# Designs tried in a protein design chat: VH-VL binders against q0atu2. Part 1

Scores and structures below are computed, not measured.

Target 1, 119 residues: q0atu2
Amino acid sequence: MLDKKARIRTSREYRNVFEKGKRLSGRFLIIYYVENALDNNRFGFITNKKIGMAVIRNRIKRQLRAIVREYQGQVKNKHDIVLVARAGIGKSSFEGMEKDYIAIMKKAGLFARNANKID
Unless a header shows other numbers, all headers, positions and changes below count from the first letter of the chain; Kabat numbers aren't used for antibody chains.
F, E and O are the ipSAE of ESMFold2-Fast, ESMFold2 and OpenDDE, as the mean of both directions, binder to target and target to binder. V2 is 0.75 times the mean of E and O plus 0.25 times the DockQ between their complexes.
Where letters were taken out, [cut] stands.

## First folded at step 1 (VH-VL)

Design a0 (framework fv_dusigitumab)
Fold by ESMFold2-Fast, scan of step 1:
Structure a0 (fold): chain C 119 residues (1-119), chain A 121 residues (1-121), chain B 111 residues (1-111)
Amino acid sequence: as target 1 above (119 residues)
Amino acid sequence: QVQLVQSGAEVKKPGASVKVSCKASGYTFTSYDINWVRQATGQGLEWMGWMNPNSGNTGYAQKFQGRVTMTRNTSISTAYMELSSLRSEDTAVYYCARDYYESSEYPFDYWGQGTTVTVSS
Amino acid sequence: QSVLTQPPSVSAAPGQKVTISCSGSSSNIGNNYVSWYQQLPGTAPKLLIYDNNKRPSGIPDRFSGSKSGTSATLGITGLQTGDEADYYCGTWDSSLSAGYVFGGGTKLTVL
């Protein structure tokens, strides 16, 4: 489970990320992301009806939360990030989702790096 | 240097199965997914599916689900695509291709030379 | 029919420039990055462009890509006879029949 303060919780907060954020597409995931004024990252998760039945969508959502939790220490601070699962994600393995998450987060420049050992 | 080398041409009768191989060299086989794409004579490219050589997991295009199977043998760095219940419209060149991990869309950066499969009575 | 629409052919003289269009929908090009592939006669396809506008190592800058809305374009400048080939766009499709989709291909003829 992600800490409650690390989750985007309200429709207003989701709308802010969608309207003001940048967008990048992965193979199974789309991320929307924007800097926040907090001292922590927050994550949101969207699995729509095009993915499949509720049991499939709930499984995907749980797997995505587990992946995000595992890699949360590598994410640059002060971002709101929404993960939107694409229709094809239902055919992906956990490993495939994890690989896609890592690739897209690196491409977005959201994974922390040591630039001369500062921040 | 990266190479994908496919098995030779096959001639099959309708209703038969064909199994095409794709031998990888010049890179770590288990680090890149293998995709299969076919092309009928004079026609366009058609994606069939992908196979993860580390896990063995697969994803197939809807059109081929139920009659395609994609596997691998990691000890010899070889991927396989088996297509069953062959019909004349399956006559095509079949390609294996490696995915490009650095791209968010996993396009296909290296391709095998192709295997011609002819289905004829 | 192919899911992505390309013109069946384009032609121009050596040294000229051409553009090849690729039209899709919101579930594919509209939501995803586009790749382009070159297929010389009798050979396997080769990746030319990925992520809308990026070139793999070894692809000259005469080849460029762009995307606007649900359409993508491949540009080729300084045409050479060796550019005669079929060109395919490709991307992921996010609809219920999700999978990788290709355009129908465009045959480029250099005069």
Scores: ipSAE 0.006, ipTM 0.562, lowest interface PAE 13.1, mean pLDDT 84

Design a1 (framework fv_dusigitumab)
Fold by ESMFold2-Fast, scan of step 1:
Structure a1 (fold): chain C 119 residues (1-119), chain A 122 residues (1-122), chain B 111 residues (1-111)
Amino acid sequence: as target 1 above (119 residues)
Amino acid sequence: QVQLVQSGAEVKKPGASVKVSCKASGYTFTSYDINWVRQATGQGLEWMGWMNPNSGNTGYAQKFQGRVTMTRNTSISTAYMELSSLRSEDTAVYYCARGEYWDSSEGYFDYWGQGTTVTVSS
Amino acid sequence: QSVLTQPPSVSAAPGQKVTISCSGSSSNIGNNYVSWYQQLPGTAPKLLIYDNNKRPSGIPDRFSGSKSGTSATLGITGLQTGDEADYYCGTWDSSLSAGYVFGGGTKLTVL
């Protein structure tokens, strides 16, 4: 579970990230990201109805939050980042989602050089 | 402020294709999905698909899969819907409609184009 | 046939109240937010209710929505002649993985 301070909470905040942010696509994920004026990172998660039933969407959202929390220490500070699950994500494994997340975050330049998961 | 303005009426022969445009203004075009909905005369609304103008990703209703293509040109904030292999039952008014794509609010279409009448006849 | 079931018509006199039902299944109404759209003759549909029971700015409080289980209801009080229109419910259908579905529509006649 991410701390409440580390979560994008309102529709307005999500829209701001979509409008002003940069975008990168992975296999199962799209990220939108923008620098913020806060002292911490904030994450948002979108699993729209195109993915499947609420049970599946909630499972995916829970798994994505777990992945983000696990790698939170690797992310460059002062960013708002929204993860949007692509329609095909329901067919992926947890490991597949995790690998895609790491790849896209490195591609975005949002992971610190030589970062490791345990840190 | 927010407007979706569609191209004019079309008359096509069976077997032809039609491409309808939808020009958006008054908001950031790439921040909302564009959905396409049609309505035959005296009939109900029928959803055809969604297009994400930021990514270009699409999802089509099964009925239209293989016949419909939804695209956009972000430089002119315009969405397109092309329907091929037209049949008489494709005679309808075609609407574009703006949808929100985040989890809590993406279940509705808040602004609609005026509609484009497509008539398929010999 | 529509995936969501609405009565084909409803009628009442000015000043009266009507309700329009919308029935679906667990994969659509049961798992997703419901919206309602008003279509005046010769015009594009207009969003009337979203997220089950919320009104966009400019929609009078005579219009209300509710949802229970796999069914939704649109309520209209204080009917006016200008309310004569077709009304559609709509929601995502998760069983289609990418599909939005509308009800068959209800024609409201203000007598």
Scores: ipSAE 0.006, ipTM 0.568, lowest interface PAE 11.3, mean pLDDT 84

Design a10 (framework fv_dusigitumab)
Fold by ESMFold2-Fast, scan of step 1:
Structure a10 (fold): chain C 119 residues (1-119), chain A 121 residues (1-121), chain B 111 residues (1-111)
Amino acid sequence: as target 1 above (119 residues)
Amino acid sequence: QVQLVQSGAEVKKPGASVKVSCKASGYTFTSYDINWVRQATGQGLEWMGWMNPNSGNTGYAQKFQGRVTMTRNTSISTAYMELSSLRSEDTAVYYCARDVYEDSGWYFDVWGQGTTVTVSS
Amino acid sequence: QSVLTQPPSVSAAPGQKVTISCSGSSSNIGNNYVSWYQQLPGTAPKLLIYDNNKRPSGIPDRFSGSKSGTSATLGITGLQTGDEADYYCGTWDSSLSAGYVFGGGTKLTVL
């Protein structure tokens, strides 16, 4: 799980990312992202009713949080990033979501390093 | 109509740097990433990195990290790739290519004609 | 060397058919869409196939692509002398090493 400090919590904070941030679309995900004035990254997660019932949306949110957590160390510091699930994500595998996340983060220039020499 | 036109051939000495340009036309320059791919003498294609012309963000292949810089000038729809500390192994044809990612994956749909860079003493 | 494995050369006569293979792993071909590029002598590469099996406008249907597991294939039927070229497969590697990877290339000679 992600630490509470690493999560976007309020509607005001989400609005700031949408209004001032950049947008990049992937196959299953859209990201909105902006530099913040904090010493850490923060992530937000949005799943719309078009994806499916609450059970499915909550599963997708948990899977996306797990993916973000696993790759947290590769993300450039001081960013607020909102992940929006596209309608087709409900048909994707976990591996498919992970692949799309990596691709869009790299394309956005948010993955600074791929080599971790420390275990 | 959509095209990428690169600068002319360069001959450089070892230790010098080279800056290759890639001028885009026929589309909205800031809507597509520009990638750089080289082909060393007698070798295959080697991806070097990408540059987002809207944001200026870049991603470089590990092999070139620290000696490649990719930039752009949006007012003239031109991308640049600068490679420093040149060695004889850098003798190659350097291509710019337009990156497409909409729904169907990642691929290069339009390529520049290539710029030959020769590094010799 | 190259991350994706292709045969170095293939040859056939005009009118015949050839298949060019491209072998990778789960982190590249196994989980990603594959593209094919044609490079005529002295020219820049040209997109021939994208998304495993789709053709850009202007590419004739005698060129086809397919993917199975961690391998992709380019098929060319009705070979013409104008098909003499180097052919490269390419895909994104979704592993943590990041980046686009190309096959080593296959030289097609039409005898």
Scores: ipSAE 0.007, ipTM 0.564, lowest interface PAE 13.8, mean pLDDT 84

Design a11 (framework fv_dusigitumab)
Fold by ESMFold2-Fast, scan of step 1:
Structure a11 (fold): chain C 119 residues (1-119), chain A 122 residues (1-122), chain B 111 residues (1-111)
Amino acid sequence: as target 1 above (119 residues)
Amino acid sequence: QVQLVQSGAEVKKPGASVKVSCKASGYTFTSYDINWVRQATGQGLEWMGWMNPNSGNTGYAQKFQGRVTMTRNTSISTAYMELSSLRSEDTAVYYCATEYDSSGYYEAFDIWGQGTTVTVSS
Amino acid sequence: QSVLTQPPSVSAAPGQKVTISCSGSSSNIGNNYVSWYQQLPGTAPKLLIYDNNKRPSGIPDRFSGSKSGTSATLGITGLQTGDEADYYCGTWDSSLSAGYVFGGGTKLTVL
């Protein structure tokens, strides 16, 4: 589980990332990201109804949190990052989601391309 | 068949605005970003921005920030690009394009509209 | 001025091979995947290569891509008259001005 300090909690905080942040899309994920005024990173997760039923959306949300936590040491500090699951994510494997996350984060310049096991 | 069909040619006066449409068919419109790219006569390709048809979120190239607006109408699977305060140097062919999402991990424009010629003349 | 540098023109005879270079920096080619586009006169661009070296369905294997460091190359073998076109590289730029960037384009003449 991600520490509460590392989670985006309020609608205002999500809105700030969407309005002022940069966006990159991968195969299964879209990230929106912006530098924050804190000394730590914060993550938000959005799984909308186009993905599937609540049980599928909740599974995906838990798996994405696990992936983010596993790689949080590789992420440059002082960013708010929102992960939005694309419609096709319900058919992906855990490994597929993980690979997509790593690829997007490297493309964003948010962690080192050559620092990860999967790269 | 996956395709993007754009609106017809436009002739505008300096200072006017133009709104180009891009109608998608053959795929789930809300699942793939729409990008806008222009090409001035005899010049290269210039990326203008992207629009997420699911959320409505956009990102614009700095050069066009404040003059461009990208929107969509999901009920008719149509994207729009509006460029205001037109100048003669905005005379170009404007394209919409989709991302390659079936097997790629990064944005690549695999489906293109046919282009819309916009001429800005006095 | 284009962020990605391509030669303005290249030429070769039918049946020969040609390579088109695309050079950038760490924030674009160095950190991201490269795509290549072909534009025949009077037409919209067509995707030839994505993810550095992959071909979309319907693109013949005489088109190939490669990447090394901050540079990418498009290779075309068995040149045909119908290959005469403008070729563009493209990639994401992950710097503060993040967005998609195209090379300046290369005119291929087949004579």
Scores: ipSAE 0.007, ipTM 0.575, lowest interface PAE 12.5, mean pLDDT 83

Design a12 (framework fv_dusigitumab)
Fold by ESMFold2-Fast, scan of step 1:
Structure a12 (fold): chain C 119 residues (1-119), chain A 121 residues (1-121), chain B 111 residues (1-111)
Amino acid sequence: as target 1 above (119 residues)
Amino acid sequence: QVQLVQSGAEVKKPGASVKVSCKASGYTFTSYDINWVRQATGQGLEWMGWMNPNSGNTGYAQKFQGRVTMTRNTSISTAYMELSSLRSEDTAVYYCARGYEDFDSYGMDVWGQGTTVTVSS
Amino acid sequence: QSVLTQPPSVSAAPGQKVTISCSGSSSNIGNNYVSWYQQLPGTAPKLLIYDNNKRPSGIPDRFSGSKSGTSATLGITGLQTGDEADYYCGTWDSSLSAGYVFGGGTKLTVL
């Protein structure tokens, strides 16, 4: 579970990331990311109805949070990052989502080489 | 005991500002968001905004953008909500409420007792 | 103006069952967990249901929640006079135009 302080919660904060941030697409995920003025990273998650029924969307959101938490220590500090699930994510496995997340974060230059992984 | 205790009732004139406090106890103040919700007499609940006590980050409902400021003092575990340019329609009970600890929940599990703010000339 | 639609009032007799509906859209109820709040006269709201259908410690199983599509329902069985209150649904809006949103509230009268 991510700490409450590590979450983007308001529509204004999400809008800020979308308006000012950079965008990078993966197979199942799109990330929007921008530097923040904090000492920590914050994450947001969007799973729209194109993914499937609520039970599928809720499962995907839970799995993405678990993935983000596992790699939180490797993410460069001071970023707001929003993960948007693409329609095809409902057909992916947990490991498929994880691989996509890692690939996108590396391509975005958001993984710090020497950061410790959070358990 | 987990609780939020708010400051006392206030009477203000139109155009003034009001600052309501919300003191947390019984939990780690910086681990949970504080929400502010108001309720005019005989009306429903209206969400005003959210504040992260650890970072100081805020998010405000569009209606209050430009008039509301949410802050905190972590040394005394106290959150503040300041509403400026007061109008008679701002007369309401103002509540602070703790956000959920579950990361995908957006509900409010602990509420302050409320602060009555009356705006009259 | 409320983003989520609830009936303004419901009434039932002691011992009966009542349901309170809450209707929204895909960006709020359709994509997020729903909470329900009970507000007794003259008091602050109290969390009654969270995550669509879970009860906080101390809430009896007479209270239940459910969600289907873009609508949520609060169920109360074995009604008691102490259940007279205003009930509000609430959820996060995932669109870029709104934050947390409440229903307009439903006044429950136990006749």
Scores: ipSAE 0.006, ipTM 0.573, lowest interface PAE 12.0, mean pLDDT 83

Design a13 (framework fv_dusigitumab)
Fold by ESMFold2-Fast, scan of step 1:
Structure a13 (fold): chain C 119 residues (1-119), chain A 121 residues (1-121), chain B 111 residues (1-111)
Amino acid sequence: as target 1 above (119 residues)
Amino acid sequence: QVQLVQSGAEVKKPGASVKVSCKASGYTFTSYDINWVRQATGQGLEWMGWMNPNSGNTGYAQKFQGRVTMTRNTSISTAYMELSSLRSEDTAVYYCARTDYEWGSDYFDYWGQGTTVTVSS
Amino acid sequence: QSVLTQPPSVSAAPGQKVTISCSGSSSNIGNNYVSWYQQLPGTAPKLLIYDNNKRPSGIPDRFSGSKSGTSATLGITGLQTGDEADYYCGTWDSSLSAGYVFGGGTKLTVL
């Protein structure tokens, strides 16, 4: 699980990212992102009803948190980032979601070019 | 059919700046990073930096920090690399190359033909 | 100098097999995918291998790649005269400063 300081928690904070941030779409994910005035990155997660029933939405949200946690050290500091799951994400494997996340974060310029990759 | 077409050869005096262009076609320009790589005559490949055409964000190799600027014009699908304070050691062929981020992979799948930059007095 | 170490040259006769090594460290090859690039005389480099061992469309299966620990290897079987070129390995370096790094290049001569 992500620590409290790494989470976007309030509706106001989410609204700020949506209104002032940039948007980039991947295959299964959309990210909204904006530089913050803090010393750390914060992440938010949106899984809307278009994805499926609550059980499926909760599983996807849990998997996305795990992915973000795994790669949080590679994200350039001082950003608020909201991940929005697209309707088709339920058809993806965990590995597929992970690859999409890495691809969109790199396209956004949010991963340091020194991002680690496993063998 | 992906293609990267670079501007023509340049001859510059020491202390001048050079700006090389790289025009992309055959794909969505904003979906792939453009990298710049140079090669001095008889020498190996040297990575200079990356530029994200969607955001405009850049990352430069330490050696070029402060002298290189990478930009783009999305309306004409063109990337630019400007190198300032030129020295004779900057004489090289400069390549642009596309990085495929699809599925988390980083590799240069398409390259421009190269631009020869000669710095001499 | 180059961060990744390659032999400066290798040679073999047509039909033979050659291997080209690429040696790095934990921050580069040890933690990242390796690519290989072929540069024919007077031309731009061409992607030959990506993700350690994958071939782009149009690259024949006589070209192969592998990675073990902090080293990678490019294999070429059934060597042809058209394979005379410089070969470069490349990967990301996870250190703050380095970004993408190339090997010093290996000149392949077909004798």
Scores: ipSAE 0.006, ipTM 0.560, lowest interface PAE 14.6, mean pLDDT 84

Design a14 (framework fv_dusigitumab)
Fold by ESMFold2-Fast, scan of step 1:
Structure a14 (fold): chain C 119 residues (1-119), chain A 122 residues (1-122), chain B 111 residues (1-111)
Amino acid sequence: as target 1 above (119 residues)
Amino acid sequence: QVQLVQSGAEVKKPGASVKVSCKASGYTFTSYDINWVRQATGQGLEWMGWMNPNSGNTGYAQKFQGRVTMTRNTSISTAYMELSSLRSEDTAVYYCAREDSYYYDESGFDYWGQGTTVTVSS
Amino acid sequence: QSVLTQPPSVSAAPGQKVTISCSGSSSNIGNNYVSWYQQLPGTAPKLLIYDNNKRPSGIPDRFSGSKSGTSATLGITGLQTGDEADYYCGTWDSSLSAGYVFGGGTKLTVL
């Protein structure tokens, strides 16, 4: 489970990311992301009613939180990141969601790359 | 600012197909889902489906599954709804309506097209 | 068939208050935000209330919404002749795998 301080919790905070952030689409996920002025990253999760029934949406949210938690150490600090599940995600495996998350975060430049990182 | 402008009235025979267009302006077309809703004369509103203009993903009401196709052309900010195997019961006004696809706190269809009357008669 | 139940009609005099109910189930109103739409004769519907109780810009504060459990209510105070219209509630239904459902509509007559 992500710490309370690492979660985007209010509709106003979500709106800020959507309005000011950059967008990248993967196979099952869309991310919106923007730099923040905090000491940490924050994550939001949207499993829109268009994905399916509540039981499916709740399963997907839980799985996405687990994936984000596992890879949180690789994410560049000081970002608000919202993961939006696409309609097709309900038919994906956990491994499929994980692979898509890694790919999209790398493409966004949000995962560290040793070869091009300036310390 | 925001407008959805639909194509003109259609008269079709039973068994034909109809394709209604909905041209968006005044906003970023790919940031909002387009829903399609119909209304038969003297009847209530009936939801048909949604289409995401960015991905092309769709979801259709079970009643229309297999007969409806929702598409878009992003280069001209236009959504389409095609209904096949038309019956007299499909005589209705067809509306497109915009819905925020991402906002946590948006749940309604905030802008609607003017409607397209489709008449199915022998 | 409408999944959400509204009274078919309601009427009141100018200046009065009316309420329109919308009843559903745990899979729709109980689980999701409710919107209300106004349809004047011969026109497209217009969004009147979203997220249970919020008004779009341009909608006067005499229109209000609320939700409790599996039911929602639209309130109109200071009723005007221009409010004669059909009113529809709407929400997403989780049991339909991302289906949107409308109420059957309520015809408001200003006497």
Scores: ipSAE 0.013, ipTM 0.623, lowest interface PAE 8.5, mean pLDDT 85

Design a15 (framework fv_dusigitumab)
Fold by ESMFold2-Fast, scan of step 1:
Structure a15 (fold): chain C 119 residues (1-119), chain A 122 residues (1-122), chain B 111 residues (1-111)
Amino acid sequence: as target 1 above (119 residues)
Amino acid sequence: QVQLVQSGAEVKKPGASVKVSCKASGYTFTSYDINWVRQATGQGLEWMGWMNPNSGNTGYAQKFQGRVTMTRNTSISTAYMELSSLRSEDTAVYYCARHEYDLWSEGDFDYWGQGTTVTVSS
Amino acid sequence: QSVLTQPPSVSAAPGQKVTISCSGSSSNIGNNYVSWYQQLPGTAPKLLIYDNNKRPSGIPDRFSGSKSGTSATLGITGLQTGDEADYYCGTWDSSLSAGYVFGGGTKLTVL
């Protein structure tokens, strides 16, 4: 489970990641990421209306949270990371989103080692 | 600190509409979705829909689509749920409840209003 | 009828332990976090557990939650008379007709 302190919650915090962070695009996801001054990682999620209706956007957010949670121990500590869903994500499978997440995190250099699930 | 205060009990005739209010205090109103849940007499909890106070976007349970409208007035931090074409089976206690709009918690209705009893009788 | 299945009632004596089950499917409990709500007679529901097993501030640790596959369980230890209430599980349903779904509720009687 992702602790509440591991969530980016305020508009100011999201804006900081967008303004100061690096950007990397995957097939279904874009990540914005920046090192933080905290003792932990924080994640944010953005789904816009181009993804689909609220029901679809809510499903995507839930699935992305599950993916992030499964791999949280592989993420290099002290980063704020915002996941932005691309318009096509609504037609992706869970496995497709998971593969895309792993690929972009590895390419960003944010995984400390092999992207295995936490035991 | 966080509080949701609902409007008082209503008695309505079949075919009428009812509009229940939910006034939020103690937090940033636009940062959390407001959900509406009802409980018919002797029954369990039934979800009706959600409303995002920042955008005004809504999502309704299919059962209520076409009869329910959820709105807000951000200047007074108040959410509204209007149910039209009332029937006797709409007799229930109606609750508003707060939910994190970024969906980090899927079932996190962390604060509830006290409930509004709506009685539909002829 | 609710989409999540709970036993209609459970009972135990003060100081004992009870568990309340909640059964769903892959599109709801199997793919989503589960919350539990306590409703004392004549009052609004109160969040007891969220994200399967976390407690809000003010909820004592004698209340616990767990989830396995398509089922969730609420555990209550050290039962007190004040625990007499209806208990509801709840979660999102990920299907296209999706919304939040509740269990049918379980009435706990402390004998």
Scores: ipSAE 0.007, ipTM 0.559, lowest interface PAE 11.0, mean pLDDT 84

Design a16 (framework fv_dusigitumab)
Fold by ESMFold2-Fast, scan of step 1:
Structure a16 (fold): chain C 119 residues (1-119), chain A 122 residues (1-122), chain B 111 residues (1-111)
Amino acid sequence: as target 1 above (119 residues)
Amino acid sequence: QVQLVQSGAEVKKPGASVKVSCKASGYTFTSYDINWVRQATGQGLEWMGWMNPNSGNTGYAQKFQGRVTMTRNTSISTAYMELSSLRSEDTAVYYCARDQEYSYGEDWFDPWGQGTTVTVSS
Amino acid sequence: QSVLTQPPSVSAAPGQKVTISCSGSSSNIGNNYVSWYQQLPGTAPKLLIYDNNKRPSGIPDRFSGSKSGTSATLGITGLQTGDEADYYCGTWDSSLSAGYVFGGGTKLTVL
């Protein structure tokens, strides 16, 4: 899935994003994000026990990582970004999660998309 | 410094209610759930419930369902736990503790408040 | 009734090693991370171990944790008199509505 260097792995690193970062809420997702001093982006994923059983939480985590991986090249460099799944996400489709992710990343100004050439 | 500071000791009569406060400082209050745990004299730790300060959502242990209410005031970074219909067996030290569910290690509590002693006696 | 089982007490001499066990089921320890808390007399509990085997800043490496199947273990080496305390394991229980459960606690006495 994501390279190890692209994952937030320690509680201290997660805490830094939550305490110093900006917050945006979507329908199924909340993102916290902050600039880092590294050469790459790092992503964290939180599917708390309130969402449901481990099988559901693990499915959501895998699907979110797949979405992040797919759009990784469009994300502005040098950010730590944590995705927090909201309670209702267990009822969402993969497409629904994907659309929510794109919408909040655009709203945050985190997508470094190339402008399409219009004829 | 990350801290949770609780309100002072309470003495209540059976049938009354008590509301304990827990003031957070040194971190973004809305980013971490607050849990409440109690401990009767000479007994072990008993989890009561969690409260999400961002949404206001709560989850209570079955034993306390219907008697406990957990709330917060985000403008002053303070969590509250109210327990009603008090009985002598509710005599305990009540703790608030920060859940790390928004971080990698989501199955632990740090920090803990200093505790609030609640005595229920006639 | 405690969902997680710990021995009520353990004891050893200064400088020795002690092990405290915590036994659960597939719905709690088997499925989730285990934490350990130290409670010195008259004080609030303090996080000692999280994520089965990790130490918070300031916790000496004399304290270690491990997990195997539905059981977890806290190890303490080089015992000091200041280690006399109650020790609790804790984890989430999937059979409850996202409930947290503690072990019954173990009183450690340093001889």
Scores: ipSAE 0.014, ipTM 0.602, lowest interface PAE 7.6, mean pLDDT 84

